# VH-VL binders against q06836r405to620: the designs that were tried, part 1

All scores and structures are predictions.

Target 1, 216 residues: q06836r405to620
Amino acid sequence: SRRSSSIVNALSSFVNLRSSSLSSSRQQHLQQQQQLQQKLDVSLEDLPPVPAPEFSDSCKDFLIKLAPYGKFIGIILTEKDDEFKKNCLNYLLTNCFEFKNDPLDIALRKLLMFLELPKETQQIDRLIMAFSFAYYKAQKSYSKKKGIECPWSNADQVYFIAFSLLMLHTDYFNPNNKSKMTKHDFVDLVHNDKYSGGNEIPMAVLTYFYENVTAK
Unless a header shows other numbers, all headers, positions and changes below count from the first letter of the chain; antibody chains are not in Kabat numbers.
ipSAE, averaged over its two directions, is called F for ESMFold2-Fast, E for ESMFold2 and O for OpenDDE. V2 adds 0.75 times the mean of E and O to 0.25 times the DockQ between the complexes of E and O.
Where letters were taken out, [cut] stands.

## First folded at step 1 (VH-VL; framework fv_praluzatamab)

Design p1
Fold by ESMFold2-Fast, scan of step 1:
Structure p1 (fold): chain C 216 residues (1-216), chain A 124 residues (1-124), chain B 112 residues (1-112)
Amino acid sequence: as target 1 above (216 residues)
Amino acid sequence: QITLKESGPTLVKPTQTLTLTCTFSGFSLSTSGVGVGWIRQPPGKALEWLANIYWDDDKHYSPSLKSRLTITKDTSKNQVVLTITNVDPVDTATYYCAHRLRFLEWLPYYFDYWGQGTLVTVSS
Amino acid sequence: DIVMTQSPLSLPVTPGEPASISCRSSQSLLHSNGYNYLYWYLQKPGQSPQLLIYLGSNRASGVPDRFSGSGSGTDFTLKISRVEAEDVGVYYCMQALQTPLTFGQGTKLEIK
C-alpha cells in the first residue's frame, strides 16, 4: 500500500496533479481512488476497467489517468506491444524514478517495490527493457556530470544483466521451487550466453550479484 | 604489439608553453573503447594523472590543471598531443602517455601499456 | 577529489617471504555496476609503470599467480605470496571511479 501511495505521489509531483490546472471534480475523483487503493489490498480485477488512451493524450495525460492504478501501472503499460504505452512507460521510468546512484540490483529492487511484476514473460521483457533504458540514461548522465566514465556501453548490456538478476531472484525466492539455482548454476547460465557476452563476465562480478540478490 | 613513445623538449623556461607528442603503434584511436592518457611523475614523487582523450574525441582533464591543458589527437598520424601553458619549475617531471581501453564494452577503462616517459625540466 | 592512501610507504622484505600492501580511498570505489574501480601498478627501477591488477582483484595478462588483489569499497590489499628479486619497485594503487584519476603515494618494496 505504501508503494501505491508513493508512486501516485510521485506521479502527482512530476505531472503537477495538485495544481489549479485540474478541475475540482477530477481532483475529487483522484483523491477518492487514491484513498480506496491505500485502504484496500486490491487486485487489478477489483479496480474499474483501465481507460483506453484518447487520440489527443500525451504520455503525461495518460499517466495522470493511470495514477489511481498505482502498482499496476507497469502491468497496464506492458499488456501488449503498443508504441504509445511503451513511450508512456519510458517517460514514467525516466522522470518518476531516481536511479542515478543505485547499484543495478538495488535499482531493480526499487523498480519492483513500486511496480508489480507482470506474470507473462513478454510483459516482463518489456518492463525490464524500459527499465534498462532509463537506468542506462540516468547512469550516463550522472557519470558525465561527475566526470567519471560510464561503465555501461548501452541499454542492451544493462538489460542482459538486469534480466538475469530478475530470473535469479524469481527462481530463488519462489516457494514452489524446491530446486533453487545455485551459485554455480547462475554462473553457468550467464557464461553460456556467448551472444550477449555473458561468457566474458568475470566470476567475481557474478558471485557478487548472486550473493546480494539471494541475501534475505 | 602496442607501443607508445613520448617526444618533446627536455628543457623549457618558466612561462613558456610545453608541447608533448605521443606517437603510438599497434592500435587505432578510431577504434571504439580505446583512448590515450597522459600521466606525469615529478622526480621522487607519485604519479599524477593529467588528461585522457578517447576514440570519439571525448576529453577529460585534471580539474586543477584544466585551464592550462589541451589534449588533441590526429588519428591518421597515430599521435596524441598534450599542451601545457605557462609552465613553472613544479611542472618538472617525467611525462608518460598510456594506452587506455576496456576489455569488454561494459567494463571500466584502465591503463595497460605505457610509453618510456620523457623527462621535462622547467628552469630558467 | 578522491584521496588514495597507501601503507606502508616502505616495505623491506626477505626473498621468499610474503608481502602485503594496503590502499584506502576517501570514498567508496564500488560503482552501481558492482565493480570496484581500483587498479594496482608496479614501477620497477628506471622503468614505466606496468599494470598488475584491474578492477580490484583481476590479475592482468602475464602477471604471476603470486600477486593477488582483494577488498571492496574503501579498503584494498595487494598481496605477494612469495617475494622474488624481480618484484622490487614502487607499487601504486589508482582509482578510476571519478576524475581526477588519483594515485596513492606509492609503496617502495625493497629486498633486505
Scores: ipSAE 0.000, ipTM 0.430, lowest interface PAE 15.6, mean pLDDT 80

Design p10
Fold by ESMFold2-Fast, scan of step 1:
Structure p10 (fold): chain C 216 residues (1-216), chain A 124 residues (1-124), chain B 112 residues (1-112)
Amino acid sequence: as target 1 above (216 residues)
Amino acid sequence: QITLKESGPTLVKPTQTLTLTCTFSGFSLSTSGVGVGWIRQPPGKALEWLANIYWDDDKHYSPSLKSRLTITKDTSKNQVVLTITNVDPVDTATYYCAHSLRGIFSSGWYFDYWGQGTLVTVSS
Amino acid sequence: DIVMTQSPLSLPVTPGEPASISCRSSQSLLHSNGYNYLYWYLQKPGQSPQLLIYLGSNRASGVPDRFSGSGSGTDFTLKISRVEAEDVGVYYCMQALQTPLTFGQGTKLEIK
């Protein structure tokens, strides 16, 4: 009866996604709710005006207020360079998502399952950067706990690879693009980057990511 | 290696449309993360950013000028074209095109190689 | 829009002495990724701008080590340890944290 009820339920569960008490059945249900919201082609303009944060709001308080906006939360939190909204995005990605046991491509898919990708490039950049720092932190902690070496050198390396994977997906599945990026092109692109350490990523790992991202 | 050169009219009358072409070599706009921007400088004044276009045809415009600006690319010709409609004498400036990179490296959006510039005078 | 403010606007300098240029932004340029999206350009008389410093403190390729960038957030400095005649021109800072990209007013460095 209400278009907001599934969004509210999805976000209420979303805030606790990192919780180990969340069953596979509940996670599957949450995934189905998110997919349904994406399929409905609801635009941000169809929803009530976005509330401004109140002085007393914590990041958790503000995220609860954004519950009805569901998939648009990423767009809302990255609209402008705003310290409070940046902290809320970092809180969301660090405490409400579970990335520790995910390969980067799966973690990125998980992010985009719940949050619609912004259209403006600076907003995409802000979202993917925040994601990359949360992912790196989770991976480093997980590796230390398991007594293994972290495969990632730093968050900037994760950011470069995550953004490259996003660009690969967009390039590969755009029906208007007749000249698709090949596996060789992708490996060369990543290996030519010495600033973020793309040249340090093994070819086997990049081949794995390419095959997974370009799979149907 | 990377070179850019601006071309277009040197004198335009108020209300007309100004079209500027940037022809480049040493890079391709089919390369991921690569773009071309337009920056202008009125005589004796500071630099002002106008627009950017990237390999994926993603376009960005100065908000104050957006309604008057169009940026397009022809990847096969190594050209980027900037169009500004309804020109005014305050549009008199040296117009530069520049090679740019987007935040794929967390390096941000900057201009590392610039064209020589072309002076456009808007006068009756 | 982010406003960029440079000081001094005019900088006469004796050859061989150090020079320092300040750039202040109306909002923090420090991103959550740890980088400051602040860039320094030099425009020599009659020439196009050339990149000196990217992301606050990194020298561009071919730029002498006499040039250094420092600062974080809203307060940035470009330093020239020993000014040479070839350093004459107008120095601009630019922010690329958000659109529109905005430049400072410029600082004109001249030999005294």
Scores: ipSAE 0.006, ipTM 0.448, lowest interface PAE 9.6, mean pLDDT 81

Design p2
Fold by ESMFold2-Fast, scan of step 1:
Structure p2 (fold): chain C 216 residues (1-216), chain A 123 residues (1-123), chain B 112 residues (1-112)
Amino acid sequence: as target 1 above (216 residues)
Amino acid sequence: QITLKESGPTLVKPTQTLTLTCTFSGFSLSTSGVGVGWIRQPPGKALEWLANIYWDDDKHYSPSLKSRLTITKDTSKNQVVLTITNVDPVDTATYYCAHRRYFDWLLSPFDYWGQGTLVTVSS
Amino acid sequence: DIVMTQSPLSLPVTPGEPASISCRSSQSLLHSNGYNYLYWYLQKPGQSPQLLIYLGSNRASGVPDRFSGSGSGTDFTLKISRVEAEDVGVYYCMQALQTPLTFGQGTKLEIK
């Protein structure tokens, strides 16, 4: 439907507008507070049953059907290891988000302003991995177009750092956690973990991410 | 101090519906990031995860048992209820409820457990 | 579903001696974020399970330093450097990489 298409376009534009307004720690803090409030007020079970994709649906068609589910779209698209829903998620991240000029922490915040983080490990993995591939693709394309070196080695490295930032945010802003992760702990965590090339990320870059993620 | 306690019938007949209640203190299921899960253990067998419910009323079920399971919460009473329909002797187990924090899910999926309640399914 | 296999199933140990328990998963539990989504629980006789080790190698709050977890991918080990009487019980490994969460069969640690 035309209205549903308009809603998807409006949400994409709204995400981009909100992201561009995150030029200060205060703006970032307010966005985090807004996300938390949204999680408390409405659950997926309060909404009509989620439609199943029809055989003839394109990714765009199905995303239009999901537009009323707003923040839950990420949860819906990651519920199962399903090729069609994975393609729809990749379509959403490629066409409704702009990551080319975003540092990773800002891009991740942009994602999480629009899409609620799933609770199950496998769903979080699917969402953050798809995000990391989309982000890496955008960064690589942009760097090639501008004739500059891409700061990221591959999508797996982006994924590792994105997940590390998610852990940092969860650890740091959890009011029940009385032992917060320090900047030194975060740098050590990333540099000690060699599985995805975290040891290759400069300390200055990790310090930048730590300071931005922990800012209020 | 976080504490949980399971309650319900100790003996149920095959084909009946089993209803178990988890009553807790030291946390609220209205607090963002908090959840409660149910795990069972048949005598002499492995632990089996059944279902989770979270502060936002989000619910997750074991796929093999989903058609028989319902999990609900009453936030004002600090209670979570698990219902299992059409019970069979194979459902004989000690049933546990356990605390889970979403913001701690990467570090500890279940950090505080109830004492468990043994349910025997027999005629 | 990911299948978790423990060995040995029964482990008699003399007090003060070390103990080692193995856990093997049917699929790698090593996530691309560098973490192994493997957990160790202890169930003392007549008690509920209690968390010992999270994410493969991290000790839970209040757990003595004689407990250590190691391994990666599909092969994991829980070690107790000097077994004490209070360590008697059934040890379970659990994976939390994929739902449903699945547990090993358990290893019963007994004092000789």
Scores: ipSAE 0.000, ipTM 0.486, lowest interface PAE 12.5, mean pLDDT 80

Design p3
Fold by ESMFold2-Fast, scan of step 1:
Structure p3 (fold): chain C 216 residues (1-216), chain A 123 residues (1-123), chain B 112 residues (1-112)
Amino acid sequence: as target 1 above (216 residues)
Amino acid sequence: QITLKESGPTLVKPTQTLTLTCTFSGFSLSTSGVGVGWIRQPPGKALEWLANIYWDDDKHYSPSLKSRLTITKDTSKNQVVLTITNVDPVDTATYYCAHSRTIFGVVPYFDYWGQGTLVTVSS
Amino acid sequence: DIVMTQSPLSLPVTPGEPASISCRSSQSLLHSNGYNYLYWYLQKPGQSPQLLIYLGSNRASGVPDRFSGSGSGTDFTLKISRVEAEDVGVYYCMQALQTPLTFGQGTKLEIK
């Protein structure tokens, strides 16, 4: 499936697809941009200006243009409540990530391995909601192909659990937090949410997630 | 336990660059979910957010002031520095630095504030 | 930018009486995770702001139970069930749903 592509593969493909018609100067500039993206401590504001999408760009075309921005692609695509960028993010998560065989915690770790989590609440919402939609769609499709029941009711339920896992990880590994969230606290947090269907998630599944997220 | 203290000049002339240092204790800026923000308050006016820096060196600035602001950190010295270029009398304010605490690990709010330092911009 | 509007701007209260402060946002502060990204701060005379309420309704550590936050979306209220002399100061609401972080204009609570 084309969904097996990763953002690392997209970056590698971009490097391999560079045009020989570009001047030596242009090729050197593109190489410098790609090198900047590979540094762990580089912020988005330290990079060249992000290209605007052109009228005729498909999501794939624009994502290829964004490949040099690597880990910042999630931040770029969630900057505004923009339909085209939202479609590009959905395309990225559906076609460049493989989630069908992953438990939610592993899929979330996979996402955050390749895409930096935004700091602004609305951008986090857009990224994690898009992830949750893609994850749910992949899980539901996989379950149908295997003839088994999908364990997830909808994307909102996935979103609530994914966000709860982010909170658990940060609270648990924050050395300034002297009162760590217990397994009981986590289960109560999730089970008290009836609107997002958190109460429908089996105790065993939440226990599994807690143990995996809190393990070093 | 968590404490922050602002330091810098108390009087700056128009057009000069203002540099403020926040020195803190009781937390580390290498800790996931932790950040430090700068907030100012002109005399008799409301609080105004200026900038935040986070554990991973990510930086956010007030859009109206972004071209004049630079925020940096020195994790080993427990310091965060804010620089404001081309100051104007309207920049006269008490400047605070504050610890950014995140309940979700990424969403900031301020739970501990420094004492504030009054900066007057006058010729 | 999200605009935060407080009312009243000045609130004289007799000790022992209740006090109520309103905060309205120009757009919803309710996140899809179920939390309102609204915070209440108190700045006592000559002091730095101190956190009272986080995420709409949760009292910060050390804050007396006479303080309570309520509301959702765009309309929020801070209530003090019985005002004490130590409560005098300027109260600010803040939104942290998006940058720039924005504060209300402040409500000055005065003892009569």
Scores: ipSAE 0.007, ipTM 0.509, lowest interface PAE 9.7, mean pLDDT 80

Design p4
Fold by ESMFold2-Fast, scan of step 1:
Structure p4 (fold): chain C 216 residues (1-216), chain A 123 residues (1-123), chain B 112 residues (1-112)
Amino acid sequence: as target 1 above (216 residues)
Amino acid sequence: QITLKESGPTLVKPTQTLTLTCTFSGFSLSTSGVGVGWIRQPPGKALEWLANIYWDDDKHYSPSLKSRLTITKDTSKNQVVLTITNVDPVDTATYYCAHRPLWFGELSYFDYWGQGTLVTVSS
Amino acid sequence: DIVMTQSPLSLPVTPGEPASISCRSSQSLLHSNGYNYLYWYLQKPGQSPQLLIYLGSNRASGVPDRFSGSGSGTDFTLKISRVEAEDVGVYYCMQALQTPLTFGQGTKLEIK
């Protein structure tokens, strides 16, 4: 939504901020972009060494320095449990992505279209937690502006469902896995969660997510 | 159905470069979510993780050995290659390659292992 | 680095008797997703390691039900309800919560 700052301009090429419309064309376009990204076969090692943040750097300053690293920014900012890098990630997700009118599965696809998913579990956790907080904040603000109730109870609930969707995608598209997660398995997994509020998500919403994530 | 096999020299002299090849079947490293790792075991000692490579050519290395390790893949040949520079007798070990599934609840583990290849570093 | 400590390091057992192996981590292995990123491997003499237990308590495919894993956070246990001759070997725990992936020292199970 904001293109006036230098960081938004620099990073806007990684994020499509123009459309808030929900459509099959938009979802197909996001899927095509994700497939293109996967075909590039470019690794972080192909790029110059990642600069360390300077003491005087703001989050904006450091993100400008990281702009050339594109899809690797998520990996770079989650490498270790670092408050400054965590703040930079939160700044990136809040100011350079628009999630307000996106279903969670589309928002996740948007995130992963522009930021490569880390491989280590601690880094995945940091990225998805930061995403979940930014998504929840955007949804809450949007709902307030529209005078409607937010469908999400809190960021922990978003986090749990986001991880569940990531697990579903990884399981379903892993060709080494002969026993794919069924819709029933997915619903059971989510509804078995009493503490993060997974059991509060309607079955219709979960079947929507299942069908969209597993779509060919 | 997933199988892996290590190959390389059985004897290497100190200061030389050690190159090991993992040849596998039953999966492809072009498949989203899969990876291959290298683990070694000195005679009578514990297992030590060395490096991982993933379908998208992303690479992770043991921090203590990172400066000496290079992991690469040839997806068309179903091979992963590990290179260790400037070997010392302390690098004498059985070297294993292993398959890594990227199942979210089970990330960063090994389900199928190769048979291992013993590499002795001596003059 | 997360340090993994096993006890005992040597475990002589009479066939048919139970066996218990402990694994302790220097940091919690419980992830915010609710899983413990702890794995148990068995290396039989002359063979490669094979997966026994994943995510703390789940038996891998083909593993007999006499094997069970338990624990959470920093303290984990592998139990064999009735030891058989084929169970001899070295048992390793591994953490996969963060890099570097680290293994325990190993517990050698031998028949008396």
Scores: ipSAE 0.006, ipTM 0.515, lowest interface PAE 9.7, mean pLDDT 81

Design p5
Fold by ESMFold2-Fast, scan of step 1:
Structure p5 (fold): chain C 216 residues (1-216), chain A 123 residues (1-123), chain B 112 residues (1-112)
Amino acid sequence: as target 1 above (216 residues)
Amino acid sequence: QITLKESGPTLVKPTQTLTLTCTFSGFSLSTSGVGVGWIRQPPGKALEWLANIYWDDDKHYSPSLKSRLTITKDTSKNQVVLTITNVDPVDTATYYCAHRGYYDILTGYFDYWGQGTLVTVSS
Amino acid sequence: DIVMTQSPLSLPVTPGEPASISCRSSQSLLHSNGYNYLYWYLQKPGQSPQLLIYLGSNRASGVPDRFSGSGSGTDFTLKISRVEAEDVGVYYCMQALQTPLTFGQGTKLEIK
């Protein structure tokens, strides 16, 4: 609908993802360069007070009000265990990001390029859970469209791997850590998980993720 | 090596504002993933976390004390300042500032602490 | 808030003997990422707290191997395999799974 299209266009500006159905890798690279060049070193406290949602607000309405807060939107929407804000975060990740055809590590980098990672464990958990649900949904849809089997069993499996990738990144690039997580350590960490299906992920896929996350 | 040192008044009267400064060396609060926290310890009691500030000026406060606390940083001076308004005798404690590890996901701990400064709130 | 409870409150130990301190949390500290967000600190008399163990079982830099952390979920243990005179002080556990960060009430280890 026109309302849906209008809202998506307005919201896309804060993630710098004004793309057509024919967006190329070159166009995506240009958008990334523009975003990086325009990134400011302002803190959330330097901005006007975050508006409270009004009773009549839809998720779309509230996200439009949050557009000026840009990279802080993830932090704002995960501040509390709040159903409305959780629904707004799910709407944002489902409708304003493109995760289809992305490997999980690339999708995660895409998320963190536009949304600042919270510092508190519970907020990180809320953000990555919402991301994992949106990513899983996108992969399921993409696989159905292409007539292939979805490599992911469920959103919990995606969540476990996504969080494992975040831990690998923070461990590997922490200058105070003299004992970096090895490829073997990472594979063992993931394969020891039977509850979320980490043990079902092929070693080749985990090796791919390890090499991509630690590459510099 | 990372070192921190607290400074401020040793005696404050009830209802006044307490201002404490943490001066540090061996790290910069402009470095991604670094934070500084404030923790206090009333005489004979357990440690109590008050507030954290991070490299990007993100601030976190103890919910029960948030209305009375302000934490700020001056990266060029290697200082973090904590203010507590409307103090009362229950705020009598040794106040510590501490370096916080790089990310909450993996670290979550305070690895280097200042020597502490005892603040007595009495009339 | 997550409540941290330590036992015993006082622990007299003969030098060379082992010691163990328990820490219990009101909620599980085991995150879905596989880590327990539990930390152990030692505060020696007249000194600031120093980190001993992070994420449940990992020794901090410079901490002797006679210190070890174990446990998962809600029940955690700090062990000293052979207590030395320099180990006297108050031991605190801390959780960093959720804000506010909370500490146990402390366990005072003293030499007999």
Scores: ipSAE 0.006, ipTM 0.541, lowest interface PAE 9.4, mean pLDDT 81

Design p6
Fold by ESMFold2-Fast, scan of step 1:
Structure p6 (fold): chain C 216 residues (1-216), chain A 123 residues (1-123), chain B 112 residues (1-112)
Amino acid sequence: as target 1 above (216 residues)
Amino acid sequence: QITLKESGPTLVKPTQTLTLTCTFSGFSLSTSGVGVGWIRQPPGKALEWLANIYWDDDKHYSPSLKSRLTITKDTSKNQVVLTITNVDPVDTATYYCAHRYDFWSGYLPFDYWGQGTLVTVSS
Amino acid sequence: DIVMTQSPLSLPVTPGEPASISCRSSQSLLHSNGYNYLYWYLQKPGQSPQLLIYLGSNRASGVPDRFSGSGSGTDFTLKISRVEAEDVGVYYCMQALQTPLTFGQGTKLEIK
């Protein structure tokens, strides 16, 4: 829970900051999305009660019922460790998002433009794990079609790096943090994780991610 | 190499405040995802988790002991301090501090431990 | 709170023979990310606990191959394929799925 609110604040800054670096038409689209999101000044608690899934509902059926909740769909689907809602989240990320030709940092940014990051750490983990699985699947499929090697070894490696990027952004843009994580600190942190394959990621790739996440 | 060492009084009287210091090397509490926890073990009994503190000063406490516990850090000195107020004889235990990484809330808890320090609470 | 229960509490073993320790949790430790947040520690006499197994089945650095962890959800097992004299101590399982972090009551492994 400590990471949830600081990550949300840091990622809001990151999304707004990076919008200025895009092409004019892309910037206009992102600005319109941000303005639309800002006009929803209500919390999930201020909306009508979230409908419970019917036994006969497919994931698609339930997602259609959740459409009015917009940015809160990620929060709703990750509230508890529930198999049906997890399957609905996987369906959403696999069929309603396009990640196949995105670098990881851009794909993560795309996710967070549409879905509000949950406040609770366990919910953030569920969202980012589902995202990482969908991203890895899309990357693997795309690489196969193009006849090139997939740069990612597995979904767990993607998950570790995606979460590391969220942590880096939180650390770097937190105004209360007087000592910022350096590029060397970030590379060492990622390379120390042998359990999720962080040590297998080339320094050039980690340097790329560090520079993009910390860019002002 | 990661090393931790506990220090503090070996004997405290009931009702007093116990202060324990963990001094470490081989890592920094300025590194994202890093934390330090405190675990105790009464003589002949099981391990009991007390508190965690993380790089961003986030703190977690055992609910049953929360009102008596305070955990703080001094990142520049590589130290974590635990205080326990109003001690009684049931707080007699060996106290350990330990290193952890917490990207996934408990992903790799307590991979390196200090040697422990025995604290006896008696009059 | 998640309650961790170990069995047996006392395990006398002849050197060279296998040993098995069970750990059960009051609720599932399997997270939606596919990991079981279950850890095994060994405390040798007069020493600090040392990590043996993380995330249910992964052997920690420096831990001999004769140690293995298995299980999922609520039932977990630590196995030692051939017990050596240096394996004497108290074995603890721990869950880190949610706070408070909780340990089992411990299993004392001793040589016959």
Scores: ipSAE 0.005, ipTM 0.444, lowest interface PAE 12.7, mean pLDDT 80

Design p7
Fold by ESMFold2-Fast, scan of step 1:
Structure p7 (fold): chain C 216 residues (1-216), chain A 124 residues (1-124), chain B 112 residues (1-112)
Amino acid sequence: as target 1 above (216 residues)
Amino acid sequence: QITLKESGPTLVKPTQTLTLTCTFSGFSLSTSGVGVGWIRQPPGKALEWLANIYWDDDKHYSPSLKSRLTITKDTSKNQVVLTITNVDPVDTATYYCAHRSPTLGFGSYYFDYWGQGTLVTVSS
Amino acid sequence: DIVMTQSPLSLPVTPGEPASISCRSSQSLLHSNGYNYLYWYLQKPGQSPQLLIYLGSNRASGVPDRFSGSGSGTDFTLKISRVEAEDVGVYYCMQALQTPLTFGQGTKLEIK
């Protein structure tokens, strides 16, 4: 079943909480991000040692054990190339997040509002790949339900664009980088990728993403 | 090597429930992107897709048969089970289970490795 | 549902001669990503189907070079450059652009 446990449902409700305020979707996500940072201002080193999964644990069981670790769950589930933890991450992203009608940049922001970005490149890759698969699956399902064509070709294309948006954000807001990536640079970066289908994404969509990611 | 094998009854009476089990090796249905589907072929007729199940327990069914189909998995046993309720002679067919590659480069539902098939006859 | 239609239904071929099988879809199988979501399967007598061609023109692992797929949109062709005795069986095309997955009615290739 895809049904969430009470704790997983609580995590999902927290992540997908939206107010009835007059704010735009972007402003709502920024407000949630600020609230999340205020609420979860502890470091992983301040918490008890992370429990190891028990042989009898389902993904739901292990996620219940990890619930107190909050924003660190992504870091914990991606620490190693581990099939069980990868499946727990996929369960979390499929059952606790709603991406079906979100533009990719909004979905990525939603992910990062709840889950802290890992420090190691391979961990970031695992997190973003799992996110991209969950996002693509949700978009594909939503498109089929609506009888329309999915705007995304495959999960690898979503992964490439999501990772590119993440690189744009980190590079653009790095105070040590004097040569900020321009909108033109970003479009060229994406359009030069023929392997993952980045060249298939319309310029208008990429400029929309650029402006949203780089806005303060 | 990826292998799949179907098992179940060879004869079923009309109105009964048909339960088929697919037992596999060489992959895990806990691996992200992996799926298993069921396809049937009535004698002398074309192949007909029935249902898919994926590593995250997502389930897809043929719309015309959805009310009669249930697909489940037991990841620890490497098994996928298909149940068809209220069978009739038109359900007589060879039933196949097949693997979906974890490769996500195509974003599609197709099958690369198939089981040997099991013939199910529905008659009084 | 997308309907898949194959022709001919029966294709007798002399060994060493070429063979060509057609598959037509009721809707375009060409996605905006540039790929055709069409697949070719071979079912040899008494055996399960085996994948020959994926995404219109790509040969599956282990499939001999004499097999090739072509076409785009609604019209597709499977060609065998030099038919061998082991190629006998029923060929099926399948679309996977949308659910439900649908197959053609099959083309039986037989030796004259």
Scores: ipSAE 0.000, ipTM 0.430, lowest interface PAE 15.0, mean pLDDT 80

